# VH-VL binders against q54qk4, part 19

Target 1, 195 residues: q54qk4
Amino acid sequence: MNLSEDVLKGIETLSDEKLINDSVFKHIIDTCFLVILKKKTESDLFDNKAVSSVDTIALKQTFSAFIVFILESMKINYDQSSISDLLEEHKLSSSRIDFISNYFKEYRVAIRKHLSVTNFHFPHIIDVNWRLDLFMKSNAVEKLNTPVYLINLTTEQEENVKGKVQFAATLDQLQDLVFKLRDAQKQIERSSIKS
Key: E = the ipSAE of ESMFold2; O = the ipSAE of OpenDDE; V2 = 0.75 times the mean of E and O plus 0.25 times the DockQ between their complexes.

## First folded at step 4 (VH-VL)

Design b11 (framework fv_nisevokitug)
Fold by ESMFold2-Fast, scan of step 4:
Structure b11 (fold): chain C 195 residues (1-195), chain A 120 residues (1-120), chain B 108 residues (1-108)
Amino acid sequence: as target 1 above (195 residues)
Amino acid sequence: QVQLVQSGAEVKKPGSSVKVSCKASGGTFSNYAISWVRQAPGQGLEWMGGIIPIFGTANYAQKFQGRVTITADESTSTAYMELSSLRSEDTAVYYCARGRFGATDYFDYWGQGTLVTVSS
Amino acid sequence: SYELTQPPSVSVAPGQTARITCGANNIGSKSVHWYQQKAGQAPVLVVSYDSDRPSGIPERISGSNSGNTATLTISRVEAGDEADYYCQVWDSSSDYYVFGTGTKVTVL
């Protein structure tokens, strides 16, 4: 897995038990998985007494880095031992690695289902590539670093390649688009039956 | 498949202590938070505290701090709740309940409950 | 401290809809979970994260949460729905689990 230096630094921040205590650690990991599953929003990261004592930039950096790690792990189908090895290389304790490992075990299927919705609902899409873009640097302004997914869609009908579509979207925007398109397809199918 | 089995009913005198056990089976014990919730006769549910075995640290509700101790033994997949300086007001059914992960979790599995009666 | 207020009782006829409220300031910003407790039994999770149903829970049971009120709705009520119902949140400010005061649902 090829992660950027900024992402690796954010993961290493999770190993700093003085900066990120167990309460904050649990909250960050839990929020990352639930945000991907659409059960929480990014604003829920800040809805915790424990995080009020943590540097906001470090918190956002760590959150964004770990989201990237989850999604890249899912993209390349990283097995549990590979995940554990990567986290050990970046100084996480065995208890923190076990905690993360348990989240992957519990949510891997649900996350795949959410990510595969795009593939299932779009005809002629045979390959979906995505990337989370992190805006980790601030130009002397306070801003929220929002994870943005760079989505590459390729369509191919055997020997014919229709082309490549690239766009940036938040997870919410992508899901909204997929559901709207699926609803439109269902309406068309229903209209065809009635006629 | 997942079961939480608690120890049997206890009758205690005021000023004594009680230790209730909760044995988990059918799942991975250390992966989940184990909480203790009590219910006095005819009353509602009251969270007392919980432990996440992999971290080894317990958290307690303010009302019970100093009187309750929650521990876990990963080798036997058993959590314990000890309540000291018992009063008649501590008469209640004590439940252990499993959380998923982290502090925001719900309780997906509950033990059958242990009735603790405090009387002279 | 953060408190979840429920009506003490709700009476409903078979086949009708029961609605159980759980009130607290800005509860809509929190995730609400609901438990059913039948006489002499341990509680059972019936709704998680405001509106998700665990496997095995009938579709007649649903939840919602917005503003200052979370609601558990039981449609087409059956005798077997007679129980005490509790809402629950995790309160980040006090770092502990808050249960509602409980609502006894009586069918007929």
Scores: ipSAE 0.016, ipTM 0.562, lowest interface PAE 7.9, mean pLDDT 77

Design b12 (framework fv_nisevokitug)
Fold by ESMFold2-Fast, scan of step 4:
Structure b12 (fold): chain C 195 residues (1-195), chain A 120 residues (1-120), chain B 108 residues (1-108)
Amino acid sequence: as target 1 above (195 residues)
Amino acid sequence: QVQLVQSGAEVKKPGSSVKVSCKASGGTFSNYAISWVRQAPGQGLEWMGGIIPIFGTANYAQKFQGRVTITADESTSTAYMELSSLRSEDTAVYYCARGIYGYTDYFDYWGQGTLVTVSS
Amino acid sequence: SYELTQPPSVSVAPGQTARITCGANNIGSKSVHWYQQKAGQAPVLVVSYDSDRPSGIPERISGSNSGNTATLTISRVEAGDEADYYCQVWDSSSDYYVFGTGTKVTVL
């Protein structure tokens, strides 16, 4: 799993029981899953009196980091064992790991549906160059009207076999994907003429 | 503040086509999807299709596929809906509405509506 | 083809509670959004994601969604609440926005 330094720092902050008590921890985790399911926004993170005494930067950092962790775990289809091992490596307690694991168990199917939520069909693309930079700032979810798109990309090759890719992307990532797919289509057309 | 402003009412003959415009202001047009929703007199809301301007790719409800074309011009922040082979049952108010495919799943801003009347 | 069924009309007295249902198989697994449409006007989003209220929408308006029924609840009804109400979901299997059949709320 390719997690940035900021994400790893956020997970380590989440493991610090002196900075983030159990009540605050539960609220952060719950909010992260519900935000991904589009049932809450980042502002809901601050609608709990227990978090008013916690550093706002640390709250935003742990929130953003954990959103990225959930999305990356779903993207590479991490099973429960892999998730638990990674969280243990980053020093979360067994009780906190169990809490997170229960949320993955409960919401995995719903999140997978949301991650596949746009049926975006490209006609018969062969030999696709794909790039995915997962960019998730707290402001991309809630503030500054910065949208995050949940994309389900379908390609079709020989024998009517469909390829399917599911991901979340910002506008910049979508623009890059469009240019890459356009270039790939032109390459295919040139190769066909060569025949 | 975002506003969607639509073109004026139209009266068309059966068999002709109509093209309705929707101009977005007060926001970043390319960051959002624009959908078209119609409402026949005394009837409910019916989604026709939508477009994500950065892709230039439109998706259509099966009922309208082959008759509707949705396009966008990013330079003017304007989306268009063209409906061909008009019939009397196409008489309706046509709305454009803003959303984000796959993220919000709802329409946060709506145009004022354009009445299209199909009559001989 | 996924269909959202609403009662055609609901009549309620001022100060009472109006409840508008939106029925479909396993609708509780979907996010339901609600629109209010007053005569001669465009629809206005009043509830998103089952229960969230957009800025400017009064606390008297709330939503819920479970099993086969989503419900829009309008408490302490006022004359200004008289309108048509539509539920809406996005059906990912068909890439299709589904609107409910609509409910006319009449304040007696």
Scores: ipSAE 0.000, ipTM 0.443, lowest interface PAE 16.1, mean pLDDT 75

Design b13 (framework fv_nisevokitug; at its last look DockQ between E and O 0.11; V2 from the best seeds 0.00; counts 0 for: pae E 3.1 > 2, placed apart)
Fold by ESMFold2-Fast, scan of step 4:
Structure b13 (fold): chain C 195 residues (1-195), chain A 120 residues (1-120), chain B 108 residues (1-108)
Amino acid sequence: as target 1 above (195 residues)
Amino acid sequence: QVQLVQSGAEVKKPGSSVKVSCKASGGTFSNYAISWVRQAPGQGLEWMGGIIPIFGTANYAQKFQGRVTITADESTSTAYMELSSLRSEDTAVYYCARGRIPSTDYFDYWGQGTLVTVSS
Amino acid sequence: SYELTQPPSVSVAPGQTARITCGANNIGSKSVHWYQQKAGQAPVLVVSYDSDRPSGIPERISGSNSGNTATLTISRVEAGDEADYYCQVWDSSSDYYVFGTGTKVTVL
């Protein structure tokens, strides 16, 4: 699994029970999975009263890191034992690992279906590398900009030649792209001619 | 399948406390979050608080904080709700309700309810 | 505090369509869940995440959610649909489960 230093730091922060208590931990994990599935928004975490005492930078880094971890795990098809081993290596408790494992078990299939729709526009996408870019902009005292992801995609052409595509996206933009592609497929299916 | 079984009806005097139990069966208890929701006669549903047994952490609605205590015993797969300093206004049916650890935003299974009557 | 407002009652004849609204500012940005409660019984989940139907719930029951209004729709109403219906959201800002005021559906 190819994880940046920022992502690894975020995952290690999830093991710090003094900084991230169990209630905060639950909301981080839950929001990460449900944001990918378009059932929640990032504001469901960042505006949550339960996280108000948590350092905002640590919260954003942890949230972003775990999103990347989910997406990378799906991309390389990590099984549950591999996921558990990695989380244990980064000092998560057995109860926190079990909690995360329940989410992977429940949502793995749905997330993969959503991610596969994005590949419709490319011949082959064989590798995804993530880089987290964090910046802050507030017009009010506590509202921060959403983290920006720098996404590197490696594609394989028919002649065994690899290409590279790089772009920046917020999590919401990436999620929106996936769902727009799914909606386009549905529209084409509904408009199909039967003769 | 999953079943939540609550303790029987209680009649209490004002100023006393009541402890209602909720026993889970048909699944592993540690994979559940258990909430308590009450309903006064002819009124709507009101969330009181909940617990995630794996973590041992309980959260309470502000209205009940200081009077309600929610606990869980994983060895018996039982959650408890204790409400102290009872008033006539606490007369209600008390429900336990399950949120599975994924999808804790709603309640997929409910206990049968326990009627607690507080008589002056 | 965040409050979900429902009409107190809805009357409908068998075979007609009942619509139960759940109103709140920007409720369309939240996920709405719906419960059916028959007299003397515990609530039963009938819709989760705006429109998902649990197994065993008939196709006649559906949900939607946009803007300031979520709606539970019961088509081809049967006598057995007579019950109180409650909408519910988890409100992130308060970390609280908010229930609607409830709607009594009477099948004439």
Scores: ipSAE 0.400, ipTM 0.714, lowest interface PAE 3.2, mean pLDDT 79
Fold by ESMFold2, look of step 6:
Structure b13 (fold): chain C 195 residues (1-195), chain A 120 residues (1-120), chain B 108 residues (1-108)
Amino acid sequence: as target 1 above (195 residues)
Amino acid sequence: QVQLVQSGAEVKKPGSSVKVSCKASGGTFSNYAISWVRQAPGQGLEWMGGIIPIFGTANYAQKFQGRVTITADESTSTAYMELSSLRSEDTAVYYCARGRIPSTDYFDYWGQGTLVTVSS
Amino acid sequence: SYELTQPPSVSVAPGQTARITCGANNIGSKSVHWYQQKAGQAPVLVVSYDSDRPSGIPERISGSNSGNTATLTISRVEAGDEADYYCQVWDSSSDYYVFGTGTKVTVL
């Protein structure tokens, strides 16, 4: 399975029962699956009393990470034992692994059906919005600021289908993204020139 | 194995209310979605509403909004449905049913049913 | 609201095949679940997600869903298959859990 370091960290955040209590955990898992099935939207994640105790940026990062995990698991047809082993490796308790496993068992067929009829033509980016925010955690004793950029990409698929891609990144992560995009562009130029 | 055991049959007068219980055993009650479905004599199945115990939220079918109250008691693993302002058309068998997870689209276990008879 | 229409009854001889339809506009885009209810008993789930069979349900009971029609198929019908059968979907624009009108299967 090809999961980035940030995705794995987001999954491991679901193991921290002090930061994410059971009600918040179950809400995140439920919402991730329902968003994929088009039964809810991302706003439903935040319009719940249970999640008001959790930092908005952390919620978005964890939510996004788990959606990627679901989609990648479906892509490679990861079986239930493989899912459980990965989650155990990342410190999730047996009760939380069981909860997630039940969602995969329940929705595997529905997600596969939905994805098989969904067009995978990747949307092109038509607009970019960003905001710099200062990230501060439980810091009553000390003031510690970490710059975080909140990025919104507005996309459009062929035939007037619009969407949004939202994520949060540190300066280092943005610099890495820019480097990788420039490297990819150079590879396209190299392939064209060489052939 | 999961079991849902409901309270016994009731005979009620028009205008009164009834409260039916549904006790769950086996599995983790807080993970369930518990719904109430009724069936009038010779009629089909009709969803009334449901609750997700861990979230404490209840949803109701439009027809029953304002007359039905659904609650759950996690300490006793019991869900309740209370229907008020009873009329003869409310004579039916009332089932509790569960989804294995909060957002399950179907019901995999059903209680035995509770007959509520509304007569003057 | 989203309505699921079933034939009121289906009669079938033992050993033959019964087909129970569940009709609605674009039902093929939804996941259809099926319940069997024998006289005086609670419903029992027999098919989930159009075609998945819960443990303990015989393979001769199967389901399909396409276009405007979902179908429950009971092959090699036995006397024990006499029951009412209900289709069901989830629909957020309706009352969430929507049941079909029901079909009584009679084994002749």
Scores: ipSAE 0.394, ipTM 0.704, lowest interface PAE 3.1, mean pLDDT 84
Fold by OpenDDE, look of step 6:
Structure b13 (fold): chain C 195 residues (1-195), chain A 120 residues (1-120), chain B 108 residues (1-108)
Amino acid sequence: as target 1 above (195 residues)
Amino acid sequence: QVQLVQSGAEVKKPGSSVKVSCKASGGTFSNYAISWVRQAPGQGLEWMGGIIPIFGTANYAQKFQGRVTITADESTSTAYMELSSLRSEDTAVYYCARGRIPSTDYFDYWGQGTLVTVSS
Amino acid sequence: SYELTQPPSVSVAPGQTARITCGANNIGSKSVHWYQQKAGQAPVLVVSYDSDRPSGIPERISGSNSGNTATLTISRVEAGDEADYYCQVWDSSSDYYVFGTGTKVTVL
């Protein structure tokens, strides 16, 4: 299986019992599988007091890495022995390997079925433009009497099928959005998912 | 089908200890948390604690901390709950229940319950 | 500590709808689950918030939550619905499973 170095490093992080204690480990693994199955969201990763002791970036990286690992494993229908071997190679303990293996065994069919469904036709952003409005009061912005950025996203769902998404944001809101997008970008780059 | 089968009713003296067992069958044991929930006569459900067998670590409700010990044997797919320093107030039906911690935060299978009577 | 409060009892005539409430601060943001317990029996999961309907549970039993109240709704109530009902959440702050105080549903 061809996984990026960053993904493998993320998997190896799961072997660090000092950084990732059993409680956090369980939570990460369980959340990953449930997120893939659309039973949970990524935000649920932080809905546990145990994770407060873990660096947020490290947690997100580990989470993302393991998501990629699960998806890639399912894509190529990686067998249990191969999964175990890979995890062993990355220094996970026998108990943690068994824990993960049991999840694969339990959710393999469900995940593969889920991934086989081609109903995820989200539009793609193909263009972005913006302008600054100094006078406009919008209900979309909580702060009054502040400059507002009007953002237009051009989307394409299918070839030659265009859509438009419009929203307003203050500078602070836009900065927050950019920060989150950059974070996402970094995670995507590290994941190196082959389509 | 998953089944949880508990040990039989117990009658204990105050100050003594009781150990109740819960054997799981028909499904995976190691990755699921086994919790213990008790119910005093005519009262509601009270969570006592739980264990994930594969890790062997248990968590407890504060109320029972230091007095309850939850263990599991993966080889026999059996969980145990030991309650010490028994009091009359500990008279209750004790249930084991299966669930995941933390993301699957409900109990999908329950044992039949074990009545523990504490009387002088 | 996080506490779930339920009415002690609800009475309903056959064919009518029973609503059982479970109150707590911001319970609307939590996954709320419900259990049915008939006399002399173990609790049975009847509503799991983020999972498929438990096997054998009729569609006339459903759960909802918003704000500070979760509600179990039993439509077209039958005699067999007479039981105690408990709401339950997992509290991430304490890492505890928390049960409601329980509601006795009586079918008149």
Scores: ipSAE 0.332, ipTM 0.697, lowest interface PAE 2.1, mean pLDDT 88
ESMFold2 (binder alone), look of step 6: mean pLDDT 91; pTM 0.937

Design b14 (framework fv_nisevokitug)
Fold by ESMFold2-Fast, scan of step 4:
Structure b14 (fold): chain C 195 residues (1-195), chain A 120 residues (1-120), chain B 108 residues (1-108)
Amino acid sequence: as target 1 above (195 residues)
Amino acid sequence: QVQLVQSGAEVKKPGSSVKVSCKASGGTFSNYAISWVRQAPGQGLEWMGGIIPIFGTANYAQKFQGRVTITADESTSTAYMELSSLRSEDTAVYYCARGYLGSYDYFDYWGQGTLVTVSS
Amino acid sequence: SYELTQPPSVSVAPGQTARITCGANNIGSKSVHWYQQKAGQAPVLVVSYDSDRPSGIPERISGSNSGNTATLTISRVEAGDEADYYCQVWDSSSDYYVFGTGTKVTVL
């Protein structure tokens, strides 16, 4: 896991029981997981009397750092022992590590499912050589009177032989994806001509 | 599945204290908040306070601050609620209820309830 | 203090739809949870986070929350739906879990 210095500093702030007491700690951790699941918003972080004693900048930095930590842990499929080891290295107590670990255990499946459906990111085309194969599967699944399609996107990166991403999309989202992929292809072609 | 089993009914005199227990079985105890919610005869639900056992720090509703003490024993997976300076108005069914992991947002499992009667 | 107002009772015939409202200023900005309590029993969570249904709860029970009103909807009502229903939110200003006043649903 490659975390920036700012993210690591934010995580270490969670170990300071003088600045972040147990009530503030559990509120921050819970809010981070529920924000990722779209069950809460960032404003819910500040809507608790317990956080009134915490500097707003420190609270925002800690919140942002921990969101990044959750997302990176999910992205690289960090196992429980690795998560615990990293948190211990950055000075969290055993009780706070266990608290966070139990949140990962409880929400890991839901977060993975949510991120695969609602948040799609393309690799940087200029920084990697990749090959795109599109596979689509149409299911007669109607939500809000709109059909949803299951899409498999296969990419091959020079450093990693291949990657595969699966997500669900409406027809409008699929059309937007095709348009963006065509634009990306044009950019690659223009770069090749320029060199 | 998770079960919360509470201690039996109690009859107390005004001015005394009562301590009700709530034993959790099945699933994780330490990280889940255990709250106490009471219901006077014919009345609605009233939150008193709760604890996350792994931290041992309890939070109390303002109305009960100074009269209620909530504790937990992780070795026996048991939470306790002690209410002091009992009055006739404290006659109620007392429920323990499990909040979601690390949160007091909602209560997913409830104990069967303990009737506490305060009479002279 | 923040208060959740519910109608004291709702009467409905079997097979019809019951709607239980939970009113408060700007309740749509909060997450509302709903509990069912049958006579002599402990409450049971039936809706969490406005509209999520816990495992084991029938699809006939649904929730919504917007503006100043949250609503619990019970479609195709059965005799077994007869109970008291409570909405619940967290009120940050009082640091307190607020329960609604409760609604008794009677199935005729």
Scores: ipSAE 0.036, ipTM 0.573, lowest interface PAE 7.8, mean pLDDT 78

Design b15 (framework fv_nisevokitug)
Fold by ESMFold2-Fast, scan of step 4:
Structure b15 (fold): chain C 195 residues (1-195), chain A 120 residues (1-120), chain B 108 residues (1-108)
Amino acid sequence: as target 1 above (195 residues)
Amino acid sequence: QVQLVQSGAEVKKPGSSVKVSCKASGGTFSNYAISWVRQAPGQGLEWMGGIIPIFGTANYAQKFQGRVTITADESTSTAYMELSSLRSEDTAVYYCARDYLGYGDYFDYWGQGTLVTVSS
Amino acid sequence: SYELTQPPSVSVAPGQTARITCGANNIGSKSVHWYQQKAGQAPVLVVSYDSDRPSGIPERISGSNSGNTATLTISRVEAGDEADYYCQVWDSSSDYYVFGTGTKVTVL
């Protein structure tokens, strides 16, 4: 299976039981499978009170990574032992691996049928809104006077729902993030399209 | 298709304990929480607690903390609810119900109920 | 503690509309689920997330939720709709599933 570093990082984040407790883990996995079947949307995850302790960026990264993982697994017809081996390599506990394996068992047939019949295409599932503010680093803290962008990442349009995360990034970091998000979206789109 | 089948009616004396079983058939047992909800004669529904079988995590309503133990056996797809120090006020129909994700959702499948009568 | 108040009973003639309310402070900010319980039977989910219908539930049954009141509406009532109805929410502040007091619907 050819997964990008971003996808593998997202999967590895699912092994961090302090960041992603069992309740949050269940919601992420369940939402990923049901989004592929068009039974849920991204907002069903981010608006859920069970995930309030996890920052939006981490949730979006794990959500996107795991959707890619499901679609790639379906595309290459990855068997259960191969799925389990990969998840174990990325440090998921046996209970979390079993949880995911049970979801593959329950939904594999439905996803395969859905992808074949509907020509699954989800251009808007991982949509994000960007806002940039330019400010300079303090010369007293750092000798580098490098422009820093304040990035606001949102899960929803129209700002009627919270879900915004702010972080600072240099121009190079911002460009890297944009390319990685684009690659993740393209990978999801490529994997979801069956003709 | 998921079906929850509970053990049969019980008649118990005050001060004893009762253990009710709930066997899931069809579909995946381990990934869904199983909750226990009771209903006294002529009264409404009261949540007692639940367990997520694959994680072994149980949560209890404060009213029942210390008297109720909820367990699950994944090998037999069976959840159990044991209530100790029984009183006549514990006479009720006890339901097991599948909790879609274990916190903050709804109950999509229910067992048929187990009548527990506490009398001397 | 968070409590869901329902009317004890609603009487309705066949073909009419029954409305069952579920009242609580700011219930519109929560997801409300509804169960139907016929005499001697286990509850059955009839509405989830305020207005979603599970497979097999007729379109005559619908839900809404705003402000301080959630409502289950049963249009074109049939004898088979006679049952007790319960609303339910999750109260995150107490980590508890809260059920309404229940409404007995009688079709006369």
Scores: ipSAE 0.062, ipTM 0.558, lowest interface PAE 6.6, mean pLDDT 78

